Miniprotein binders against q53ft3. Designs and how they scored, part 191

Target 1, 195 residues: q53ft3
Amino acid sequence: MFGCLVAGRLVQTAAQQVAEDKFVFDLPDYESINHVVVFMLGTIPFPEGMGGSVYFSYPDSNGMPVWQLLGFVTNGKPSAIFKISGLKSGEGSQHPFGAMNIVRTPSVAQIGISVELLDSMAQQTPVGNAAVSSVDSFTQFTQKMLDNFYNFASSFAVSQAQMTPSPSEMFIPANVVLKWYENFQRRLAQNPLFW
Below, E stands for the ipSAE of ESMFold2; O stands for the ipSAE of OpenDDE; V2 stands for 0.75 times the mean of E and O plus 0.25 times the DockQ between their complexes.

## First folded at step 20 (miniprotein)

Design Y9 (at its last look DockQ between E and O 0.61; V2 from the best seeds 0.66)
Fold by OpenDDE base, look of step 20:
Structure Y9 (fold): chain B 195 residues (1-195), chain A 107 residues (1-107)
Amino acid sequence: as target 1 above (195 residues)
Amino acid sequence: SPESYKKAIEYAERAKRYALFAQKYAELLAREAKKNNDPESYEEALELFREAAELYKEAAELFEKAAELYEKGDKEEAEKLMEEAEKYKEEARELFYEALRLYEKLR
C-alpha cells in the first residue's frame, strides 16, 4: 500500500503492517537522513473519507521513542516529502503508535502511517516545517536523488574492454542512463510534479 | 481494576475503528465491482471485509461488556469476556488481511 524513499537508499515498498490501520518503515542511520518521501504504491487506495497521517519516530536521550506528526497522504495527494533532519530535538506529541510494541533498535528511526478519517486528520497539527511545501525544495530534493542515482550507476560503469563475459547478466550502456537523466531533468524543469 | 477497565475500553475503541475500516473497504470494493461490471471477481474479498467488520463489532461489544464488569468488580467474568472478544478480534484480523491480499491482486 505504501512506499518510503530516502535519497541515496533503496526504495522501500514493503511496509510492516503492525495493525489493520498502521504501517511502519524502518530507517537505519536516521542521523544522516534529511528528507523522506512517503507515497502510495497505487495498489490499494484509501477508502472514501480516509487518509494517512504520517509520523516520525526517533529515540530520545533515554532511548524512548518520540513520535511526531509530519503530515498527511491521501488519495488526492498520494505522495509527500518531509524534512526530518531538524526534528531530533523536538518534544513528542500524542501519537497513535504508543500502544503498539514496535521492536526498535536504538539506531533506527521509523516512519509510521496511521490510516484515519479525514475529519480526524483535519484536527491534527503537523510539526512546523516538516512538510516540504515549496516547489523549490521539492525540486532540490529530486535533483539530489537523481544525482545520487547517477553517481551510483556511473560507479559501476566499465569500458567494453573491461567487461568480463557474463552471459547471465544484462548490461545497460552508460549513455542510456545519461540520456534518461537529461530527459528527466528537462521534464522536472518543465513540471516538478510531472509524475 | 481501573487499569483493566481502561484497557477494555481501549480495546473496544480499537475494535470499533477496525470495524469501520473493514466496512469502508467493503463499500469501496462494492463500488469498484459495479464500476468494472465484475461482481464475481470482487465477491470473495468483499464478503471477507463484511465478515471482518461484523466480527470486529462483536469484539467491541464484548470488550465494552468486560469494561462494565470490571467496573462492577466482577473480574472473573470480565476476563472471560476479554478472552472471547480477543478470539473474535483475531478471527476478524485474519479475514481482514486475507481480504486485503485478495483485493491487491485485483488491482
Scores: ipSAE 0.709, ipTM 0.885, lowest interface PAE 0.6, mean pLDDT 85
Fold by ESMFold2, look of step 20:
Formats: structure tokens, sequence, C-alpha cells
Structure Y9 (fold): chain B 195 residues (1-195), chain A 107 residues (1-107)
């Protein structure tokens, strides 16, 4: 359903689905990460009236994990870039990942996506540092990361007739990636703040 | 007990959310089947989402009944209902995930 991209790293397209409506990506070596891109793969949309709240959880050796709301993705805004460098540690906000059985590595941060009603999402307030401060810098970063994602994903594309069985690998149809890339680039060019 | 009561209520509310989620996917697939004029391809996934929604609703009802029994102090019967509700929830989960897999292939 979702992808997660960090500049200079392999794109992640296989979220851990920890509940029917909850998805998680691991972010190893999180201290080296300034921005993350969360996006919809285009294979399964949100149902009408629903969208995704995106959270960040850094490793914590004490007590329950702390999750911070970064922002949102929806069918109408299917990708977003979040700045995670400079997030302040502290007590967490209320979040939907409470008592869930999430597989956790103590030294690894996580991105969590919770599918929720749009009305519920409208009443949530993201952490203030998650938004990009400069449109020019954000737009350039986004374009470079999108180029990186497209080039990487396209280098592994195969036709359906050429697919080799590999039970440990997932494949993305190239036309889906191209459609998403073209749509995202167009939206950014028309409205750098469309997210 | 207060802890057992709270858990039963929490599980009931989660099951209700999953029922709604499954029903909303069923509505989405019904709309896509009509738009694409292809009801045969969508029918299996649509039926699985609908069945999952009904099983989640059944689980939610049982979790609520268990909460009532915990409040009355009937712990043994409440725990039997919790176990039964969990069976319905797990069956619903299997159907929901299979429906998602089928839907992904259709797209």
Amino acid sequence: as target 1 above (195 residues)
Amino acid sequence: SPESYKKAIEYAERAKRYALFAQKYAELLAREAKKNNDPESYEEALELFREAAELYKEAAELFEKAAELYEKGDKEEAEKLMEEAEKYKEEARELFYEALRLYEKLR
C-alpha cells in the first residue's frame, strides 16, 4: 500500500502490517536521516472518507514507545516529505499505536502509518518541526529524492513475461512507478505546497 | 475487574473500527466493479470484505457482552466470551487480508 524513501537508500515498499489499519517501516541508523518521503504505491487506495496519519518513533530504552505525528497522506495528496532531523525528544502525543504487537529493534526508529477517518485526522496537529521551512529547498530535495526513487525502481523493472520466481522478493510494475512519478512531478510543478 | 473491563471495551472498539474499514473497502470494490463493468473479477474480494465486516461486528458484540459480564463479576463466563470473540476476530482478519491480496491483484 505504502512506500518509504530516504535519500541515498533503497526504497522500502514492504511495510510491516501490524494491524488491519496500521503499517510500519523500520529506519535503521536514524541519526543520519534528515528527511523521509512517505507515499502511496498506487496498488491499494484508501477507501472513501479515509486517509493516513504518519508518525515517527525513535528508539527509547525506557517504557512505552513514543510516537510523534508528522503529517498525513490521502488519495488526494498521496505523498509527503517530512523533516525528522531536529525533532525534540520528550513525552509523546496521543497516538493510535498503543498496545499493538509491533516487532521492534531497540536501536531502530520507525515510521508508522495509521489509516483513519478524514474527520478524525482533521483534528490532529503534527509536530511543528516536521514541515519544511523553505519551499525552494523542500522542492529541490523532493525532486532529487523522486529522481532517485524513479531511477532505482526502474533499474529493477521487468515485464510480467520475464519475471523470475523469487519468494523473498517483491516487484513493482514499472508503469505504476512511472505514473506515480509523473503525477507527483506535475503536482509539485503546479503547486509546491500541494502536500 | 477494572482492567479486564477496559480491555474488553478496547477490543470491542477496535473490532468496530475494523468492521467499518472492511465495509468501506467493500463499498469501494462495488463501485469499481460497476465502473469497470467487471463484476465477475471483483466478486470474490468483495464477498470476503463483506464477510470480514460481519465477523468483526460479531466479535465486537461478544467483546461488549464480555465487558458487561466483567462488570457484573462473572469473570469465568466473560473470559469464555472473550475467547469466542477472539476466534471471530481472527477469522475476520484472515478474510480481510485475503480480500486485500485479491484486490491488489485486480489493480
Scores: ipSAE 0.642, ipTM 0.864, lowest interface PAE 1.4, mean pLDDT 79
ESMFold2 (binder alone), look of step 20: mean pLDDT 87; pTM 0.868

## First folded at step 21 (miniprotein)

Design A50 (at its last look DockQ between E and O 0.43; V2 from the best seeds 0.66)
Fold by OpenDDE base, look of step 21:
Structure A50 (fold): chain B 195 residues (1-195), chain A 83 residues (1-83)
Amino acid sequence: as target 1 above (195 residues)
Amino acid sequence: SPIQEEFEKLKEEARELFYEALRLYEKGDKEEALELFRKAAELYEKAAELAKKNNDPESYKRAIRYALFAQKYAEMIQRELEK
């Protein structure tokens, strides 16, 4: 349902679903991270009237997780960029992950997404300066990613007639998806702005 | 307690249905997903009632939240199927 991107790192598309409405990404070596992108994969939308509150968690001096609200993602805004580098010394806020037993390591931060009613989200206040106004930039990213995938995959498409004597439908070998993914990840890791 | 045990049973069953519903939805089995979300919602509601009887407001709140979430997915899928 969700993806997470850190510049110079592989895209994470497999959030740990810790509850029906809670998703978590692990961010190792979080001290080197400046920005995080959270985005919807497009496989499952939010139900009407719902969205996602995005939280960041880092260990405090006692090793206890400190959660802070970064911002939001919605069907209308399916991606967001957050600056987390300046949050590492902040105070914790009320968060929906406090009662959850999430395994943590000292060097690993977490991004948590809580699916909530939009009305409830509207009452929440993100930490200052966390949300980067880059919706357009990330929208462009997602679009470019999709276009890149489509163009790449379609270049390997074969008609059903090429596979079998009869139909005109086009087919794409399954390995094309893998190749695209590997190439895309490599390029993204090298230069997150390669598009 | 028997109430707590039944609550846990319902909660777990509802959760399994919820997760399966999500899986089915992603797979494109919308009709089946719809049914499971509905069932999950019902079970969560039952669980909520038990939590209430057991004087567990936190469990009650959580169960109600999950019931609502399941209902919202059901509604979403139903609308999609009607298009």
Scores: ipSAE 0.761, ipTM 0.925, lowest interface PAE 0.6, mean pLDDT 85
Fold by ESMFold2, look of step 21:
Structure A50 (fold): chain B 195 residues (1-195), chain A 83 residues (1-83)
Amino acid sequence: as target 1 above (195 residues)
Amino acid sequence: SPIQEEFEKLKEEARELFYEALRLYEKGDKEEALELFRKAAELYEKAAELAKKNNDPESYKRAIRYALFAQKYAEMIQRELEK
């Protein structure tokens, strides 16, 4: 239903569905991440009147998850860019008379998406330092989403020898997906701001 | 508790149907997905009734939320099929 993109990493398209209305992506080495893009794959929309609240979670000093509301995705706004760099814990200080260096181990943070009624979402206030980046981030996001879609669709490709007949199911040739991908990339390079 | 055991059984059955309905919808099997979402909604409603009898308001609220979610997907799919 959802995808999660971090610059310089492979796009995640297989959220862990931890409840009917809860989806999670793991973010290893989260201290190196400044922005995260959350988007709908387009395969399953929200029902009318519902949307997704997007949260960021990291373990605190006691190992307890700390969930912070980043913002929202909806059928009308199916993607969003969130800045998480200001949300990270982890500040060390040097003590001049025998300071101990605080040893930090990398750990896994999470992006959580909770499907909720739009009316309920309207009552929620995101943390103030989550922000959508400029138009260059949009262009970067759309390129990454294109790569993600192609990789996702290709992961289901089978040869004719591997197919089991399924007359109630529609199929498209893999080459159609590739052609769509190439055409979209070309158009995006021509007019990145007017799609 | 027999009520708690039945609640957990209904909740697990409803969840399995809900997840399968999502997979069917994603594959384009809308008629089957619709049927499973409706069945899941019915089971969540029955689970909610048991949570109410067991005086468990958190489980009741959660089951009602899942029933509504399943029903809203069923309504969406029904509209797609009637077009």
Scores: ipSAE 0.714, ipTM 0.898, lowest interface PAE 1.0, mean pLDDT 77
ESMFold2 (binder alone), look of step 21: mean pLDDT 90; pTM 0.896

Design A51 (at its last look DockQ between E and O 0.56; V2 from the best seeds 0.68)
Fold by OpenDDE base, look of step 21:
Structure A51 (fold): chain B 195 residues (1-195), chain A 83 residues (1-83)
Amino acid sequence: as target 1 above (195 residues)
Amino acid sequence: SPIQEEFEKLKEEARELFYEALRLYEKGDKEEALELFREAAELYEKAAELAKKNNDPESYKRAIRYALFAQKYAEMIQRELEK
């Protein structure tokens, strides 16, 4: 349902679903992370009237998780960029993930997504300066990413006629997807804003 | 207690249905997903009632939230199937 991207790292598309309405990504070596992108995969939308509250968690001085609200994702705003580098000394609570049995290590932070009613989300106040990008910026990112993938992949497309004598369907070699992904990751590592 | 045991049973059954419903929906089996979400919602509601009887407001609140969530998915899928 959700993906998480850190510049220079592999894209995460498999959130841990810790509850019906709770998803978690682990962020190892979080101290080196400046920005995180959270996005919907497009496989499962939010139901009408619902969205996702995005939280960041880091261990406090006692090793207990401190959760801070970063912002929101919705069907209308399916992606967001958050700055987390300045949040490490902020105030927070364990809610809404505090009651969850989440395995933590000292060097690992977490991104949590809580699916909630939009009306409830409207009453929440994100930490200041966490939201770097509007829906538009992330939309542009995702769109450019998809366009980049499509353009790259399609350039290697072959018709079935090229593969076999009879079919006219187009095929893309499976390795093209891998190559694109590797190239994309490399570019992202070099310049997180290469798009 | 018997009430607590029954609550846990219903909660777990509902959760299994909920997760399976999500899987089915993602797979494209919308009709089956719809049914499971409806069933999950009912079980969550039953669980909520038990929690209430057991004077467990936190469990009650959570069960009600999950019931609503399941209902919202059911409604979403229903609308999609009607298009």
Scores: ipSAE 0.758, ipTM 0.924, lowest interface PAE 0.6, mean pLDDT 85
Fold by ESMFold2, look of step 21:
Structure A51 (fold): chain B 195 residues (1-195), chain A 83 residues (1-83)
Amino acid sequence: as target 1 above (195 residues)
Amino acid sequence: SPIQEEFEKLKEEARELFYEALRLYEKGDKEEALELFREAAELYEKAAELAKKNNDPESYKRAIRYALFAQKYAEMIQRELEK
């Protein structure tokens, strides 16, 4: 019914259905995730008058986990991008007996989708300003990111003859990908809408 | 409690029908999915009646919510089939 996309990861299309009206995606290594896209696959729509409330939850050792409402998806707005980077708790604590090389267990957060009546959803208030953009804006951002990467990488292309005996192929030095990544992150940090 | 035992049995049966109906709908078997959603809705309604008799208002509300959800899917599929 739903898909979940994190930049740099494979799309998840198999939500864990934990109740008739509840669906969950696991987000391993959630500390490295800043944005999540939640969307309807188009295989099963909501019934008329219903939609989905989208929640974020993460495990912590500081207290009870808190499910935070990010926003909504509906048949009329079947996808949304959510910022989750500002919603995470801090890291755990070391124990009191001086074991200074304590390995933090990797944590798995969750995106939960609760199917509800639209009238009930209208009574709910998402945390802060978690929503970043519509699917159209995310699509445009993604396209511009791909164009930016291709143009950057292609400017460093060398012929296969320069690097190997098979001249019919073009090659890009591996560090070009890293340099692109660093430049893109810097520009995005300066202006999230530079695209 | 016999009432609580029957409630749990109806709830689990309704859930299984509901999940199968979703799978059938996703595969394109809309007529069979419609029938299973209707059956699930009926079982959730019966479970809600038992929860009410058992003075369990939270289970009653949840069963009614699931019955409504199944009914709304049945209505959606019926409209698709009539088009």
Scores: ipSAE 0.683, ipTM 0.890, lowest interface PAE 1.1, mean pLDDT 75
ESMFold2 (binder alone), look of step 21: mean pLDDT 90; pTM 0.893

Design A52 (at its last look DockQ between E and O 0.63; V2 from the best seeds 0.70)
Fold by ESMFold2, look of step 21:
Structure A52 (fold): chain B 195 residues (1-195), chain A 83 residues (1-83)
Amino acid sequence: as target 1 above (195 residues)
Amino acid sequence: SPIQEEFEKLKEEARELFYEALRLYERGDKEEALELFRKAAELYEKAAELAKKNNDPESYKRAIRYALFAQKYAEMIQRELEK
């Protein structure tokens, strides 16, 4: 029903369904993670009037789970990006997972999704500054990404005589695209709002 | 107690029907999924009545929530089939 993506890692599409209305993804080595994307696969929608509350859980200094509400996904907003880097020493919040979703090891956190009535979700308050994506922010990011790629690739534009034997032809070396991709991917993984 | 034992039996049966209904729905077997969601909702309602008799308000709330969830999937699928 759900997917979970961390930049630079394989997407997870097989949540642990721990109850009829509860789904969990494990996040190993969570201390290196700044953002997670939670999204609906599109195979099973929420029923009318329902949606998903998304939680982050990490082990405290005693190894006990600390749960925090990140935000929501719904049929109308089926994906969201959440910042978790600032939550790794925060206090817990009210949550529906009880003890059944405890963290397995000190370096493993969890994303929990609880299917709930939309009216019930309206009374829940996410931890501050967890949700990152917005229409305006995404649009600005996309434009800056296009500008960044164009300017980076153009800075390596040289005549063929400087890079290959054909002196009258300009080329962009293939490794320029690779360097840009790797750099952009790394920066996006750290902060989707960079520009 | 006998009531608690019957509650656990109904809850487990309803859960298995609910999970199978989800698998059927993903596979495109909507009519079969609809039937199983309806059966699961019925069993969750019966489990809720037992939890109420057993003075177990948390189990009652969970069973009612699961019954509603199964019923809402059944309603969704019924509407899809009527289109």
Scores: ipSAE 0.679, ipTM 0.885, lowest interface PAE 1.1, mean pLDDT 77
Fold by OpenDDE base, look of step 21:
Structure A52 (fold): chain B 195 residues (1-195), chain A 83 residues (1-83)
Amino acid sequence: as target 1 above (195 residues)
Amino acid sequence: SPIQEEFEKLKEEARELFYEALRLYERGDKEEALELFRKAAELYEKAAELAKKNNDPESYKRAIRYALFAQKYAEMIQRELEK
């Protein structure tokens, strides 16, 4: 249902569904992360009148998770970019994920998505400066997608020595690129507002 | 307690149906998904009633929330099938 993207990292499309209405992504080495993109895959929309509240969790000084509301995703806004680099301290709560049995490690932060009624979401106040402007969001999203593409493609890079005849060249099989595009196009087709 | 055991049973059954419904929907099996969401909603509602009887407001609230969520999906799918 949801994807998570960090620049320079592979896209995550398999959220851990910890409850009927709760999804979690792990973010290893979160201290190096400036922005995260959360987006709908387009496979399952929100029902009418519902959306997703997006939370960030980091360990506090006691190692307990501190959850902060970053913002929202909806059918009308199926992707959002959040700045998390400045959220390593501040006020937070255990709700709505505090009661969940989520494995935590000191170097791993989490993105949590809570599916909620839009009316309830409207009463929530995201932490300041987490949400990126629409223009910036688009630009950063595009950049992150490019990074994702690069990482995906490069993960399949092989030396020509492995394929002969030029051992000095590295290349990526064309089918890797095609698979990426097909998957991307499928998601885009399922959600025309993916961008 | 018997009431708690029944509650847990209903909750788990509803959850299984809910997750299966999601999977079915993703596969395009909308009619089946619809049916399972409806069933899940009913079970969650029953669970909620048990929680209420058991003086467990947190479980009640959660069960009601899940019932609503299942109902919302059912309504969504129904509308899609009617197009």
Scores: ipSAE 0.760, ipTM 0.924, lowest interface PAE 0.6, mean pLDDT 85
ESMFold2 (binder alone), look of step 21: mean pLDDT 90; pTM 0.895

Design A53 (at its last fold request DockQ between E and O 0.42; V2 from the best seeds 0.69)
Fold by ESMFold2, fold request of step 24:
Structure A53 (fold): chain B 195 residues (1-195), chain A 83 residues (1-83)
Amino acid sequence: as target 1 above (195 residues)
Amino acid sequence: SPIQEEFEKLKEEARELFYEALRLYEKGDKEEALELFEKAAELYEKAAELAKKNNDPESYKRAIRYALFAQKYAEMIQRELER
């Protein structure tokens, strides 16, 4: 029903179903994970009026599981990216018990998915900075792509005084690239989905 | 207790039907999946009645939730089959 993806790892598609309405993925070596993608495989949809609440569980400094609501997946939003780096033990969220040098930490975090009525899910509040919207992700990727392209193209810019004569080559004035870049950025800022 | 033993038997049977219904649906066997979801919902409802007789409100609420979940899958599949 669900998949779980961490960058640089094999996608997990075989959740452990621990109850009719509860699914779990294990996250070994979770301290190195910053983001997790949770998505529906497309094989079994939620029934109408239901969706999935997505949780992150990590062991605290005493080895006890702590569950935090990350956000939601639904038939209408079948995938989501969640930032978990700010939710892990020892990330800089200092606590008097967390300052100890423990030789061995409890080893496994989990992603849990609970299938629930949409009305019940509407009353739940995710942990503050965990959910990343698909629009925000698209905007971030697009900005990085635009910056990369502009920097690359600009690295080949030369003035006429620096130009090696090559009369058989076609040239595009550098201001065309800049004008395109500025126009695209303006349109993206006004409507991230204009394309 | 005899009521608790019957409750556990119905709950486990309903769970097995529910999981098999999910497997059948995933394979595309929608008619059989529908039948098993409907039967699972019936068994969860009977289990809920026993939990109520046994004065176990948490088991009652859980059984009712699973009955509803199975019913909603049955409704979804029925709509797909009518197309």
Scores: ipSAE 0.760, ipTM 0.917, lowest interface PAE 0.9, mean pLDDT 77
Fold by OpenDDE base, fold request of step 24:
Structure A53 (fold): chain B 195 residues (1-195), chain A 83 residues (1-83)
Amino acid sequence: as target 1 above (195 residues)
Amino acid sequence: SPIQEEFEKLKEEARELFYEALRLYEKGDKEEALELFEKAAELYEKAAELAKKNNDPESYKRAIRYALFAQKYAEMIQRELER
């Protein structure tokens, strides 16, 4: 349902679904990360009236997770970029992820997505420093993200003749990825700050 | 307690249905997904009632939230099938 991208790293398309409405990505070596992009894969939309609250967590000096609300993704805004470099010393906020028994490696942070009612999301206030500082930086990073995702997804593309029986695996038509890419590019071109 | 055991059973069953419904939806089996979301919603509601009886407000709130989520997916799929 969700993807996560850090510049210079492989795209993550397999979130850990820790609950019906909770998804988590691990970010190893998080101290080197300046920006993170969270996006919908396009395979499953949010139901009407719902969206995703995006949180960042990092271990404090005691190894305890500090969670911060970064922002939101919705069907109307299916991707967002967040600056997390300035948040690594911030204060924790309330979050819906509770006490997750996550193997706490000091170098690993997390992106959490909580699927919530839009009305509830409207009552939440993201941390101010999560905003991208410049349109140019956002555009460049987003383009890199799009290219990374497309390249990643396309690398797994096979013809029907090349497909092997794998009943436990799901397949996404390549045209879906292409359409997503084109739509995202179009929106980015129209308004680089649509997020 | 028997109530807690039943609650856990319902919650787990509902969760399995919910996850399977998501899988089916992604696969394109929308009719089957719809059915499972509806069933999951019912089970979550039952679980919520048990949590309420057991004076567990946190479990109640969670179960209600999941019931609503399942219902929202069901509604979404219904609309898609009607197009």
Scores: ipSAE 0.790, ipTM 0.930, lowest interface PAE 0.5, mean pLDDT 87
ESMFold2, look of step 21: ipSAE 0.729; ipTM 0.907
ESMFold2 (binder alone), look of step 21: mean pLDDT 90; pTM 0.896
OpenDDE base, look of step 21: ipSAE 0.756; ipTM 0.922
ESMFold2, fold request of step 22: ipSAE 0.721, 0.737, 0.752; ipTM 0.902, 0.909, 0.915
ESMFold2 (binder alone), fold request of step 22: mean pLDDT 90, 90, 90; pTM 0.895, 0.897, 0.897
OpenDDE base, fold request of step 22: ipSAE 0.781, 0.783, 0.778; ipTM 0.929, 0.930, 0.929
ESMFold2, fold request of step 24: ipSAE 0.712, 0.721; ipTM 0.899, 0.902
ESMFold2 (binder alone), fold request of step 24: mean pLDDT 90, 90, 90; pTM 0.895, 0.896, 0.897
OpenDDE base, fold request of step 24: ipSAE 0.781, 0.780; ipTM 0.929, 0.929

Design A54 (at its last fold request DockQ between E and O 0.46; V2 from the best seeds 0.69)
Fold by OpenDDE base, fold request of step 24:
Structure A54 (fold): chain B 195 residues (1-195), chain A 83 residues (1-83)
Amino acid sequence: as target 1 above (195 residues)
Amino acid sequence: SPIQEEFEKLKEEARELFYEALRLYEKGDREEALELFRKAAELYEKAAELAKKANDPESYKRAIRYALFAQKYAEMIQRELEK
């Protein structure tokens, strides 16, 4: 349902679904990360009236998670870029992820997505420093993200003749990925700050 | 307690249905996904009632939230099937 991208790293398309409405990505070596992009894969939309609250979690000096609300993704805004470098010393906020029994190493942060009612999301206030500092930086990073995702996804593309029976595996039509890419490019070109 | 055991059973069953419904939806099995989301919603509602009886407001809130989520997916799929 969701993807997560850090510049210079492989795209993550397999979030850990820790609950029906909760998804988590691990971010190893998070101290080197400046920006994170969270996006919908396009395979499963939000139901009407729902969206995703995006949180960042990092270990404090005691190894305890500090959660911060970064922002939101919705069907209308299916991707967002967040600056997290300035948040690594911030104060924690209320979050819906509770005490997750996740093996935590000091170098690993997390992106959490909570699927919530849009009305509830409207009552939440993201941390102020999560916004990208410049349009140019956002555009460049987003383009890299898009290219990374497309290249990653397309590398696994096979024809029906090449498919091997694997009942446990899910397949995404290549056309879906292409459509997503084109739509995102179009929106980015129209308004780099559409997110 | 028997109530707690039943609650956990319903919650787990509902979760399995919910996850399977998502899988089916992605696979394109819309009708089957719809049915499982509906069933999941019902089970979550039943679980919520048990949580209420057990005076567990956190479990109640969670179960209600999941019921709503399942219902929202069911509604979404129903609309898709009508197009």
Scores: ipSAE 0.800, ipTM 0.933, lowest interface PAE 0.5, mean pLDDT 87
Fold by ESMFold2, fold request of step 24:
Structure A54 (fold): chain B 195 residues (1-195), chain A 83 residues (1-83)
Amino acid sequence: as target 1 above (195 residues)
Amino acid sequence: SPIQEEFEKLKEEARELFYEALRLYEKGDREEALELFRKAAELYEKAAELAKKANDPESYKRAIRYALFAQKYAEMIQRELEK
């Protein structure tokens, strides 16, 4: 149902489902993480009138989990970027995971997603230093721009047998454009804001 | 107690149906997923009645929430199938 991405790491697509309406991703080495992307895979949507509240959890000085509301994902906003670097010593918030038997290593942080009614979510306030943005619209626009540029440039590609010599012109090998496209696509998939 | 034992049985049966319904939906088996979500909702409602008889308001609230969740998925799938 959900994916979780940290810049420079493999994407996680197999959340631990700890209840019918609760999903968890482990974040090892959480102290080195500044931002986390949470997104819907597109395999199972939320039902009408429901969405997901996204929480960050870390162990406090006593090893007890502290949960903080980061924000939300919905069918209408299926991905979001959250800043977690400033949260690792903050106060907890009201959260739906308190009575759950969540399997994890005590020193590992977690992202929790709770599926809830949209009306209930409207009453919740995310922690103030978490950053939220729409990754899907930026990524979609950027991907369309990349495809457009590549298709335009490649439509003028010719082999040397087809080329008319022109000493006043400068030329770029077609594979350079392909390499640039592939590199940019890969970097964008890892971190949509790498630029 | 006997009521608590029956409650736990119904809850676990409903959960298993709910998880299987999600897997079936993911695979594209919408008709079977719909049936299992409806069965899960029915079992959660029965579990909620037992929790009420046992004076366990937290279990009652949880069971009703899961019944609603299963019902909303069933309604979503039914709309998809009626297209």
Scores: ipSAE 0.739, ipTM 0.910, lowest interface PAE 0.9, mean pLDDT 80
ESMFold2, look of step 21: ipSAE 0.688; ipTM 0.891
ESMFold2 (binder alone), look of step 21: mean pLDDT 89; pTM 0.887
OpenDDE base, look of step 21: ipSAE 0.761; ipTM 0.924
ESMFold2, fold request of step 22: ipSAE 0.720, 0.714, 0.732; ipTM 0.903, 0.898, 0.906
ESMFold2 (binder alone), fold request of step 22: mean pLDDT 89, 88, 89; pTM 0.890, 0.882, 0.890
OpenDDE base, fold request of step 22: ipSAE 0.790, 0.791, 0.787; ipTM 0.932, 0.933, 0.932
ESMFold2, fold request of step 24: ipSAE 0.730, 0.724; ipTM 0.906, 0.903
ESMFold2 (binder alone), fold request of step 24: mean pLDDT 89, 89, 89; pTM 0.890, 0.887, 0.890
OpenDDE base, fold request of step 24: ipSAE 0.791, 0.789; ipTM 0.932, 0.932

